# Ledger of designs, part 145: VHH binders against o26223

Target 1, 191 residues: o26223
Amino acid sequence: MKLLWTSQHIKVTVHIDGKVSKMDVLEAIKTRRSIRKYQDREVPEELIDKILDAAMCGPSAVDERPWHFIVVRNREMLEKIPEVHPYGAMVKDAPVAIIVCCDSSLEKIPGFWVQDCSIASQNILLAAHSLGLGAVWTGVYPLEDRVEGIRRLFSIPEHVIPFSVIPLGYPAENPGTRDLFDPDRIHLEKW

## First folded at step 9 (VHH)

Design t21 (framework vhh_lunsekimig_d3)
Fold by ESMFold2-Fast, scan of step 9:
Structure t21 (fold): chain B 191 residues (1-191), chain A 119 residues (1-119)
Amino acid sequence: as target 1 above (191 residues)
Amino acid sequence: EVQLVESGGGVVQPGGSLRLSCAASGFTFSSYALYWYRQAAGIERELIASITSGGSTNYVDSVKGRFTISRDNSENTMYLQMNSLRAEDTGLYYCARFESYIDSYFDYWGQGTLVTVSS
C-alpha cells in the first residue's frame, strides 16, 4: 500500500489574521512574506508532505524534474546550519527546514536545473503560506562555500547540488503588507 | 518502543453504533497524526479517517457523516465513533502512525480490531 498525501483528498483551512479561511492564489502570492521568527510548535508531517507535493508540481525544463528534498527536524542538525550559512541564523529556531537539491544526473538540458529548483523553492514558500505557516528562502547556490558546507553537513553526494535551505514554522511575526506594483515596468507592444 | 493497541470491535446489527479506541505508548502522542484503516475481505487496506496533531480531520466519502475520529492527548488515545453501521463496514480496523515524508516514511500498526455488521 502506498500513501499519497495530496490536496485533492484533504481539506486544510488556513488561519489568516485570526480568521479561518481558504486563501486564493492571488492572495497567497500578494501576502506571502519572508518569516524568520517561529512559534515553539511542531509542524505536522502531513503539512510537510503537502508542501513537498506542491514543490514537485512546478514546471521543469523538458520535464527533467531534477529536485530532491532533505527534511531536517533534528535540533542538533538545525543548530549547525548557521555555521556554514551566514544568513541562516533563523534556521536553528525553526521546528523544521527543507533543503532543496538538484540531482545533476537527472538534468537533460545544462543549466536549467537552477530555474527548476527556484520554482520548487517558491512553491514551498507559497504552499507553506497557504497552510498558515511561515518560511524564508535562504540562498545556497551559487555560493561555493555554502554549497560545500551544506553538502558536508548533510552527507550530500558530489553529483547532487544543494540549492536552498528553507526553514518553516508557525509564524511568530507579522511583517505587514507590500505594495509593489510599478506600471513603469510594463511596456505595451514594444519597449 | 512504539505500541498501538485497538479495542472496541464486536458484532453489531445494521444501523447500530460502535466506538473504537486506539491506546498509544512509546512516543509523544500529541505530536503525531494518527490514522484509522479498514481491511475488508478481498480488498486492499483502506484509509478510513485521519486526525492531525493540530486536530484537522479527514474521511473517505463512504463513512463521511457517519464516522467521527477524535483524540484525547491527556489519555494518549485516538477514537473512531461509528454510527449508522452498514454491512459494508465489516472488516478489521487498524490504527496507524507514520513518520511520513514523500521521500520516505516509517509505519507503526496496531494488531487490529474486528467489526462485524450482521443480523
Scores: ipSAE 0.000, ipTM 0.103, lowest interface PAE 16.4, mean pLDDT 83

Design t22 (framework vhh_lunsekimig_d3)
Fold by ESMFold2-Fast, scan of step 9:
Structure t22 (fold): chain B 191 residues (1-191), chain A 121 residues (1-121)
Amino acid sequence: as target 1 above (191 residues)
Amino acid sequence: EVQLVESGGGVVQPGGSLRLSCAASGFTVSSNYLYWYRQAAGIERELIASIYSGGSTNYVDSVKGRFTISRDNSENTMYLQMNSLRAEDTGLYYCATYETYLGPSYYFDYWGQGTLVTVSS
């Protein structure tokens, strides 16, 4: 709440910044949904910092941690993403996007950077959800045209591979929960 | 204008075979992700089979080994070969293509009108 005075009356403004929902890990995993519609509302830097901290906490093959992140808030840059990523149309409507990248110079074991960057991407989605935000993973790697388009757009060096583009914001949709548990996919002791 | 037109449905006995066709216009099948859906009475449409650029395919468990999805890039047409048909295969079959590499859960692009398959004895 912020109190403001004008010459003939008092205006009270309520700010609802950074509402954090209490959610256990299992609940967060089970209720996270892809969100593509966002409120016209800024995401505080403090929440982005928490999300990126969570992204870097994932397990990594031989502890190589090859991930780098580009945080994009510039509207003109967000509007150009659909030109090089045909399934990224929602990115231009998001207040912010995170581009997950692999620095191949940090790779210690060939090929595992894909798993490392997948883990980082999922942690971004879960952290965003736990903080009351919505996000969606849009695929870049291994689609060569998207990789090169994103690299060119954001001046990414040749030894760095853009992996995913994740727009996020306060959700403007609620798609509900899916019942995905299938016991027929669980085998005890042997196939 | 993008259009999908299904054909090849009909009445067939259990154990029989049918081949469904999906003719595409306004886009090229070789550069898109192509899907077959089935809608049975009283349930929502379910994804039955998919094919991607390079020929990789996916199937739901109930049709694996019986159904084969394919495409002919020169005819701009997708097919679903259905063998060893069962009563539970009865339904409206739709072909679809989507803008998204991640499939229909995210964005939906184009549907056909559907073709009816009835498996009866």
Scores: ipSAE 0.000, ipTM 0.104, lowest interface PAE 15.5, mean pLDDT 80

Design t23 (framework vhh_lunsekimig_d3)
Fold by ESMFold2-Fast, scan of step 9:
Parts: sequence; structure tokens; C-alpha cells
Structure t23 (fold): chain B 191 residues (1-191), chain A 118 residues (1-118)
Amino acid sequence: as target 1 above (191 residues)
Amino acid sequence: EVQLVESGGGVVQPGGSLRLSCAASGFTFSRYTLYWYRQAAGIERELIASISSGGSTNYVDSVKGRFTISRDNSENTMYLQMNSLRAEDTGLYYCAASPGYESYIDYWGQGTLVTVSS
């Protein structure tokens, strides 16, 4: 897609009839899987922009929107992530990673930023999947060693908390879909 | 038409108590997460307490143990019981509503003034 700027309006070439991937919201939610193997292929900046737009469209407690994002494409930096995040080994093989952060100065009530950043992280995963990419949420917060390691590695200030590291790329694996519906977890009217 | 009307504010001595009420109309009250915000002179409006549609409560650390938020879905009313009041509790108290903790605030009241003075 191409963005064209005019004196009055932005012209954007988009697929507006809803058929780009034939993946509606429920299909995206049900078929999204954690992807840890990526093709040796760069992700266009336009797709990253769409993913981050989707991330920022999530609801947040009291509209505090505390999230900030670091986009990492530098191979040397991606290769250092496993040194501070043991379960992030796949990150070094991804063409790009997004670090979801909370700016605590934007926090309006203690603790809700965790839910806010979780929503942003999930939106990244769903948006990536809808665009034909694969991604995985690797946990940072609340593990103090990972939080400190990622903060130091990316020069994140003390008032900003790294929440998750999400590598993404074109998938090189297809784990298939899961049937997770469990009616025993649904209670009508009372427990 | 949606309306949130606060009442119960006033002047009180340090260590005193006040009960604020927020009467709601124009939306399905029982489905909404409800909030009390405080705005002191020159300070940005801050969230003091919240109560979810399921009754789960949350408080800012400065009021924990002193303030209690509650709701009565049959009366479409939310309350804030304020005990052991301090000078720093002085401010305009606003009620607010959203369809969930994660949602934007849909509705705001006009505020009720609480003054704690010795």
C-alpha cells in the first residue's frame, strides 16, 4: 500500500471491502498462534506502523494510555536480547521486535498499567497475525532480572518499565489451530 | 440523557468523615465500572477509587484503609465513604463511569467540593 499526501487530504491505497485476508476478528482470535520461527525476510515499515496503530487503539484504564514502543531492527541489538531474557532466544532470528513499555508518569491508578500493556501486547499479536505475520509475546514484567536487563540494554529510563518483547516476522512454522472452548468454565447466574 | 450528580461534599475538620453519593441516570448502571476522581487546586485530576460491575474495588495508596467505595445497583447510586480525613484530601470530587475498567471514561459528573480544614 502507498500513502499519498495532498495539500488537503491524505490519499491512502487500502483494501476497504474487507477481503484482504478473509480473516474476520473471530477468525483472527481463534487462529492466532505463537510463532517462534521466521523467514529470512524483512517486514515492511508500513506493516509495523499498522501494528502499532492497532496497539494504541486498545482500551486503557481511565484512558491513561501509558504505553510506549521501541522498534528494534538492529541485528546486534536483537542478538543481545537472549543474554538478558533466557526464553527470548528466537528474538535474535526475528527481523524485528517490538518492546512494549509503560511510562509510569502516565499512570493514573497503581497497577492498571499492567492490564493496559497486556492489551497493547495482545493487539500487536492479533494485528501481526491479520497481516500475515507471526509473533510471540515473551514476558519481561514482573520478572525483576528481565526488566533490569532490558532497561539497561535499550537505555530505558527508570520511570519507564519494559513489559514485553514481541519478535515478529513472516512465519516459518505453522502449528495449526487449537480447539480451546471449555463449557465447564462457564457458570450461569452464579458459581 | 446521561447524568451523574454528586452530593455529600462539605467542610469537615481533620479526622472527620464524609459520605459522597453519585446518582446516575440514562445508562445501564449495573454494567458500568464507576470511579471517584479528585482534583486539587493546581493539580491534575487523579483517580481515587474504582468499583467494577462485579463489585471489585481498587484504591490509590494514599486513601487505602480510609476510603470505601460501594455501589447500589437498585438505586443507580455509587458512594464514597471517607474516614480519617486529612488536609490533603481537600479537592473537587468527581464521579465517572465507563463500560469497563479498560475503557475510556464515557461519563463525568460536575464535581462536589470537599474541604478539610483545621
Scores: ipSAE 0.000, ipTM 0.100, lowest interface PAE 18.5, mean pLDDT 83

Design t24 (framework vhh_lunsekimig_d3)
Fold by ESMFold2-Fast, scan of step 9:
Structure t24 (fold): chain B 191 residues (1-191), chain A 119 residues (1-119)
Amino acid sequence: as target 1 above (191 residues)
Amino acid sequence: EVQLVESGGGVVQPGGSLRLSCAASGFTFDDYALYWYRQAAGIERELIASITSGGYTNYVDSVKGRFTISRDNSENTMYLQMNSLRAEDTGLYYCARGTSPFETYLDVWGQGTLVTVSS
């Protein structure tokens, strides 16, 4: 018996599964937080597809776009990630994780793939947040033990380098937002 | 001056227990993920346990159920409670600092504390 009225000054955006939200780019950047606790709720494939589309839209050095992605939903595989990744304890409780990889055969400028994969990772985090999901970037590269552990676990070939593991799901925590603006880090004209 | 100092190592019999401490100074302790590594004779240094700034823990399979990592933010100290010790746990134990929430880099190490498990 409840009625909703939307005026000409109020716009409503409905995401998949009926969740009502509105978030612009600056709001997404400012309010995104690392989320490590997830609801026992499946993430639709359509949302993962949107997130990966956003990941591939990042700028890339000489347009090399060396990124590849592994989408992990298998519970047994998610449970094995903490064995090779010390920051990955929360991955076992996530409904899905994305592994961001670099295919070195696509690299045109040595070393810039790190920036390319960083951009892809950040776009995953922002896209997930904008869609009502929570995620966290757990680092793999440049730590040799983690790189080789993840490579072995997911049968990643030698010319492909695992860069990050990003678990994601509907958030089961709300850490709030952070005020991170620090004017002491801004220098005008010179240091 | 950013420092990590380990203590609590010693000689213990198989099945015994030790508690290692890692005292931190010169940085905001609460903001950092922290790690325990060990170096056994003839084996390369391996990560055995980690704890994030948010308190999430991770362990290598060989120590799960036997070792417990914890942190006391009020005392700027991280601990490793080691139970049911085995001869293969013998080695130098190091604490290290990473970054939080993204743990992609370790920039500070302690000097190590020796744990010897022998009958």
Scores: ipSAE 0.000, ipTM 0.128, lowest interface PAE 15.7, mean pLDDT 82

Design t25 (framework vhh_lunsekimig_d3)
Fold by ESMFold2-Fast, scan of step 9:
Structure t25 (fold): chain B 191 residues (1-191), chain A 120 residues (1-120)
Amino acid sequence: as target 1 above (191 residues)
Amino acid sequence: EVQLVESGGGVVQPGGSLRLSCAASGFTFSKYALYWYRQAAGIERELIASIRSGGSTNYVDSVKGRFTISRDNSENTMYLQMNSLRAEDTGLYYCATPYEDFSYYGMDVWGQGTLVTVSS
């Protein structure tokens, strides 16, 4: 699979629970859940392109946009991820995973690449959810063993830092919606 | 380390009762909503009961009036009291918390599940 062979302009119908759905931003944010069980179905390349387009639309410090993405569909490679990521067991069962990386040569402001890649990772999760897919963010940076393991596994050069591994697919579980609003965390005018 | 451990499942006859427990550790239990999910054979995992930090509860229609969710913040434990059990209640019961996905771990916190079989 090569990302350059795909186009965000290809027409595809997305089904969520057997129907085409449009989800507003607040609904997407509030109903997104981590999904670790996937159907044995391939995800069309057009949907991956739409997700990556959304990932690149996040805010970035001084517009440095240091993110790069590796799209992994190869089953043998997906099966090796749990060997270097202790909490990545579900990745081997996913039809595809996206590895979010920072190209340090693109960084304009020291340290802000972590925020940039976090924003890109969250946009992947939200975009996947809005398209009827499920995904989960498995952390890589700042855990040295995971960073090194992923780097070796995917031949990532020294100036590029793997940040997160996000498996995704059509969900085979429905964890429902969460109730997370906590007014004790909101302080008016002062602490 | 954030962890949820279910217990209390078993085999029971129709009309019987069971009490499930979910013991939590590694996070500020009292601040989070907590959920019970059920997965029956051939059916998707579904949310059956929830309890907010303030104690308000919600139930799926099929268990209303029969199941009661509760929490004990001093013991870091959530319960599901199941009365008037039916064959359709058979399944794996999971507790879950929306403890923020750890970027380090990449997980919602789920228990291992406890099996409930309603059989005559």
Scores: ipSAE 0.000, ipTM 0.162, lowest interface PAE 14.2, mean pLDDT 83

Design t26 (framework vhh_lunsekimig_d3)
Fold by ESMFold2-Fast, scan of step 9:
Structure t26 (fold): chain B 191 residues (1-191), chain A 121 residues (1-121)
Amino acid sequence: as target 1 above (191 residues)
Amino acid sequence: EVQLVESGGGVVQPGGSLRLSCAASGFTFSSYALYWYRQAAGIERELIASITSGGSTNYVDSVKGRFTISRDNSENTMYLQMNSLRAEDTGLYYCAKPFESYIDTRGFDYWGQGTLVTVSS
């Protein structure tokens, strides 16, 4: 049974499936990986609420906060995403996806909405990982065919720009860790 | 330009052994974790073994105790020693390094055709 959204707020004292994240911030950042395979399990609404709260806590240019989010749980809608996004095949197998959008009417500084929506997208990935979920950012903007395909599928108005599609669920794969620290990319005092 | 080239596949009988090699170029080999993926007929590519830059290893349950992943940083080469091969081990074997992209959904950098392992009687 699906429920309507009962709250947009995080649940301060509620335990989610009796589990507490054991991951600090640095660990979350370093161990987050793109997850494309998901268990056949629903994601509780409370976890989505926490993820969206985290998404909106990033810095924003002149505090314009242009982001809007579409939460998609409907199976037939999820199954249509790969038709307009060539690298979105895994979305049809995810229990839920979040579409990150920019409402251009909220933009105060031209062009910075891209950074704002990037920050929101990364916060979704980190929050999902910290809560025991897996997710992947599938890029939409600035590829016009993907932008228009997603807009059409979800009846997104012309002043709103779909930025990314992020399927998420309980992970069914573990791609391992990355060792990416490169001191040659660090310059002291000057280039 | 990153390149990973697999070799060492072939046809073997059940119970046989093969050693696969992955020759790498275009990046600082010793700094990266590296993976072996297998693609069997009709199924998606599956991570079967990994080795960190520090040498720690991990395996999928079906190959634990039979397969051994290793690396030679001086030769820029990763290996997969496969013992006690079974018919279910048949597939294309790919080596990969971590790849995180938001424009496509690959989790790994794959290069070349892979190397085919066929276990048959």
Scores: ipSAE 0.287, ipTM 0.661, lowest interface PAE 2.2, mean pLDDT 85

Design t27 (framework vhh_lunsekimig_d3)
Fold by ESMFold2-Fast, scan of step 9:
Structure t27 (fold): chain B 191 residues (1-191), chain A 120 residues (1-120)
Amino acid sequence: as target 1 above (191 residues)
Amino acid sequence: EVQLVESGGGVVQPGGSLRLSCAASGFTVSSNYLYWYRQAAGIERELIASIYSGGSTNYVDSVKGRFTISRDNSENTMYLQMNSLRAEDTGLYYCARSGRAPWESYIDYWGQGTLVTVSS
């Protein structure tokens, strides 16, 4: 057994079979952090497949599941993302990025695709964290210039809306955990 | 009060070099995302270089290997070193800041711009 990644609050272990085994759901939710620095190391296709499987398991309004995903590994394409996404400088340093999209032809109830794609994006972040990877959500929708820039860059059809760009890789930083619990935001029975 | 003030623009010959400075006040350059944009006559502003809080940098393909973005945290200033300048590099150069979370990311402050003219 090797310790793959160790922090004061989390230990990620790899058994002989290569499976990550030490993070429960609540710990994963509480300890996930945005990761913007990545090792110069490829992410296996099997891990991307697991992440995308998790992304598609979220609840969806009227079960419309309008999600489509573009997996970008091409270095030239990753380096062009910051040209159309001002906050996406870290994407060029990631070994892979996932673009979360909505196919509007699958939409059964107008407007709820935003919640659907938000759920898919969060599931990508949590799944990546649980597998020993780091990721960050970079916003695309509803910023028209970014939506059109990403659409043109990746030849996305007119009826498909790019929602988020999520670079991911093996983390090259280990930020500590945060205590974000605020009981003043919890109201019992009434406001 | 947040301010970004550009300097260093001017007229240079093709193949020449120029260094732009962006002096920041009201925030620290090491904890924010910073950008250089260029606007040529009749063309929309384009992102040409970026540096994020962690120090990673990015460049548009047309300036890779010729331009270098950097910052001096002690001087609270960002720079753009421009080498091997071409006529196509002519334009107004703006520094810009984004301080919000990535999922909310917008440019929240712009400098006033500094003119770079590359002429033969």
Scores: ipSAE 0.000, ipTM 0.127, lowest interface PAE 15.9, mean pLDDT 82

Design t28 (framework vhh_lunsekimig_d3)
Fold by ESMFold2-Fast, scan of step 9:
Structure t28 (fold): chain B 191 residues (1-191), chain A 120 residues (1-120)
Amino acid sequence: as target 1 above (191 residues)
Amino acid sequence: EVQLVESGGGVVQPGGSLRLSCAASGFTFSRYTLYWYRQAAGIERELIASISSGGSTNYVDSVKGRFTISRDNSENTMYLQMNSLRAEDTGLYYCATPFDEYTYFGLDVWGQGTLVTVSS
């Protein structure tokens, strides 16, 4: 079959380990919850690598891909985050946190790095959930005090903007299910 | 496991009708474009009809006006209604999903086929 034969020559990079998630995409999106309580268990480096791979797979404005990531496992550093982020108290209890950053030198269209880093942050949350972990997005940008606090704490260069801090670990809470579908927010053809 | 299973083939006289079914499992049926292919003896498989996730249909000229493709997303099933059948419609009919460069099954997902014989 020519169609089937042509497909055999598509360049695909497939990791031997393959797809590790057994959760349907819609199920993952609908059941993901912000997790702020974590078990006293280390997260394997292999799972962090899978999460960061997923983070970098998001769409990016004119393919600028401005994101950089800092992986924080050092307990002393995690304990200092609440000093510069008032709502980041849970970070000190997490086994690991990921700081999503924008390298402004990679920006091709002004302002779209915010969408790019938001997409990367959401992919981290969904990937963590699909792997049996819990995570929460704690906002940094555009709050100037938090941006500068995180910058100073992690020696982030002036041209790099810390966007979010995402602690993650094995969940020690289950917040329950939410039904968020609101048909009043859907308009057909016109407002 | 992603699977497609065809049924509804058989022997019919010229001018007769048949309805083929393609039952899908293991993937989100409603999101995918689905295809009917035909393979006659000694001829490569040819695309005869398609239906998109949004319901748009396309047909090869030789079956246009005689065949109707449809889908039932609640039953995860695609149909091919074949009317005014001709001897040249004889062949194995396969349903298929389009190739996906991220698939673990290789080329495309195909059913095993269902035989349609139009004879007098």
Scores: ipSAE 0.000, ipTM 0.066, lowest interface PAE 22.1, mean pLDDT 81

Design t29 (framework vhh_lunsekimig_d3)
Fold by ESMFold2-Fast, scan of step 9:
Structure t29 (fold): chain B 191 residues (1-191), chain A 119 residues (1-119)
Amino acid sequence: as target 1 above (191 residues)
Amino acid sequence: EVQLVESGGGVVQPGGSLRLSCAASGFTFDDYALYWYRQAAGIERELIASITSGGYTNYVDSVKGRFTISRDNSENTMYLQMNSLRAEDTGLYYCAAYEEFISGKYDYWGQGTLVTVSS
């Protein structure tokens, strides 16, 4: 069996403590970890803008791009998220969170908005990592109680569906890297 | 020069059938998801049926069981078989091709073909 996982010599520029460094795309994907502990340190708006730009660059079904984003920095609002999302306790300690939403009026093909918003959520996580930040995806959809709780808390219209809440900040933990490659899940030409 | 050309529209009586075709010129369907949209008078353009490059199909509820989408990559053509036609199916039908691997960059639309269901 020949190894076919060859890099295209792709590199990503990372800003860490004011210094610019390069990170290969494969390295970024393999070293990204869910981060739930954050420094008490502001995340500049410039970095949030770069993350959201990356989020909107994902592929979407029929190029429907149904995503909208709410950027939450208000401490009182962040502290209310765990009341409607029981596994979102870390959000109250984050300097900022991004709520990924689907505007159903932009949906061109039924049901694919879930995949579209999943792609946007993953791009947020990768972009944050590449910029020296840590983030975690906390699930909202398809749990009806969480969807309605987040909708009410942030005055989200009925035609818009909150999909995920992603707190982010400068990491205060380092969980290390995982090796998840499993060749038994790869089938050549037939099952 | 890239183009999608629809054909097969026409006038039919309620309960009749039509087969629409969408042929590509200047590119191949292999990596494209393919779509049929309908624009009816006074109604915004809506997605009717889709088929992925892998052959997975999806339909809007109002046409499910009556319409069948299919593709033939060797002929560079896709089809919409429309059976049990109703007055509500009247409209201008557009085909569209969206590249599955590069969303939004290589998207193509046809000119539309008119379907009229009347007695």
Scores: ipSAE 0.000, ipTM 0.105, lowest interface PAE 17.8, mean pLDDT 82

Design t3 (framework vhh_vobarilizumab_d1)
Fold by ESMFold2-Fast, scan of step 9:
Structure t3 (fold): chain B 191 residues (1-191), chain A 120 residues (1-120)
Amino acid sequence: as target 1 above (191 residues)
Amino acid sequence: EVQLVESGGGLVQPGGSLRLSCAASGFTFSSYAMAWYRQAPGKGRELVAGIYSGGSTSYADSVKGRFTISRDNAKNTLYLQMNSLRPEDTAVYYCARYETYLDSPYFDYWGQGTLVTVSS
C-alpha cells in the first residue's frame, strides 16, 4: 500500500491495486503499526503542526489539557536520546521526534495526567499514520531513570514530567497487520 | 548502549544439564523484566522463560518443571538453569530485555545468542 497526498487540504489517499481511496478513521486505527525504520527524508513542519493539533484534540480529565510537546529535529540531540532511553535506539535515525510532557501545574485532578498524555501520544501515532508517516511510542513514564534522563537532557523543569518519546518519519518498513479481535475479552452485563 | 552477552551453551547428552548466563550492561538491570528465547534450526524464536523485576516468573509449557529462570541484580546477570535436556531443546538461546509498558515489539531486543546442542 502507497500513501499519496492531495493539494486542496492535506489528505491521506491510499492507493490499493490501481485504485485511490481516502483512509477513514477505522482503517487508520486497524492498520497503524509501530514504525522504527525511516527514510532519509525530512518531515515538513506543516505536517508536524497538524499532528500536534490532533494530539491536543484528545479528551482530558476535567478539560485540564496538561500536555506540552518538545519537537526535536537537532541530530546531536536525537543521537543522545538512546543514552537515556535504551529502547530509543531508532530515534537517532529519525528525522524528528516529539516528546510528550505533562505540566503538573495544569493538573486539575490528581493522577489523570497519565491518561491525558496517553491519549495525546496515541493521537500523534494515528495522525502520523493518516498523513503517510510512521511513528513509534517509546515509553518514558513511569520508569524513573528514563524520566530523569530525558528531563535533564532537554532541560525540562521539575514540575514537568516527560511521558513518551515518539520518533517519526516517512516509513522505510511495512510490517503486516494483525488480527487482534478476541471475543473472550468481552463480557456482557457482568464479568 | 544496551548490551546483553549470553554464555554457558555447549554440547550435552540427553538428560543432562546446562546453566546459561546473560551479562547485561548499559541500563538499570534491576528495573527491567528479562527473558530467555530460543531459535531452533529453521524455526522462529520461541519464548522459553520470563522473570519480572519483582521476581515473578513464567515458563513455556514445553519447559515447565525442567528449566528455572533467575536473576542476580547485584551482578547484572540473568540465568537459565536447564535440567533433563531433550534433543528438541537444541537451539540458539537468546537473552532479551522486556519492556511491557506499551507494546510487545520491545521484546525483540536480543543478545548474540549461545548454542545449546542436545545430542548423543
Scores: ipSAE 0.000, ipTM 0.113, lowest interface PAE 16.6, mean pLDDT 82

Design t30 (framework vhh_lunsekimig_d3)
Fold by ESMFold2-Fast, scan of step 9:
Structure t30 (fold): chain B 191 residues (1-191), chain A 122 residues (1-122)
Amino acid sequence: as target 1 above (191 residues)
Amino acid sequence: EVQLVESGGGVVQPGGSLRLSCAASGFTFSKYALYWYRQAAGIERELIASIRSGGSTNYVDSVKGRFTISRDNSENTMYLQMNSLRAEDTGLYYCARDSGYPFESFIDFDYWGQGTLVTVSS
């Protein structure tokens, strides 16, 4: 069969309103917590798509958008992550994880990809929270052993750098919110 | 301060046994998952065994059935019983703890001991 893979294969995400999120942006930022305990319940692909859409909307240096994402749902693969990531033990119990990667061939200005991928990672956490999910950012870069362990486990090519592993699911814990405002860190007009 | 102190390493012949200990201080031991890592020459540091606060355990396939991880919360100590030792088990063995409760850290500092050397040779 002949297939035409052109702009005709545009994925249209219908931004349906109603029934999804009464949480405003400030509430989402202030109430988001790292969640490491998940219900034994599948996350619909529709929600993962919304989270990845949000991740790609972040700003990047000179609009380089160097991020790629690996979505891991396979139980056997999730169970292997703690073997290469010591603080990723919770990932084996998560229904899904997202690996945020930098494709170095897309980098237009050296070094800013770290900030770009940090922004994408935070957007994943906020989007997950706004959709009723819990997630946690587990750090990979710049820890060389974790970078190479994750690269090997997921067959990531050498020009691509795994940046973070973010397990997510329906939360099975409810940590309280934090009051972190410190006016001593605010300087008016000068240091 | 968080401290982890490994002991029990040594030189042993193939087929022999060793018991490693990890003495912990500076945190509420019973609430943390704990890990044994091995670093061998030419190989990256590898997680070989873990034990969660509830007592559930996990092992890398190469040591499963030969190594047993355990914990004594009253003594703040974690153990690794190593049986049927092979030349490939040679390495520096480290204990480590996880970050514990849900924190807003995306990078946890590795709370490691100095390691204890295990050499399997005849």
Scores: ipSAE 0.086, ipTM 0.511, lowest interface PAE 4.5, mean pLDDT 84

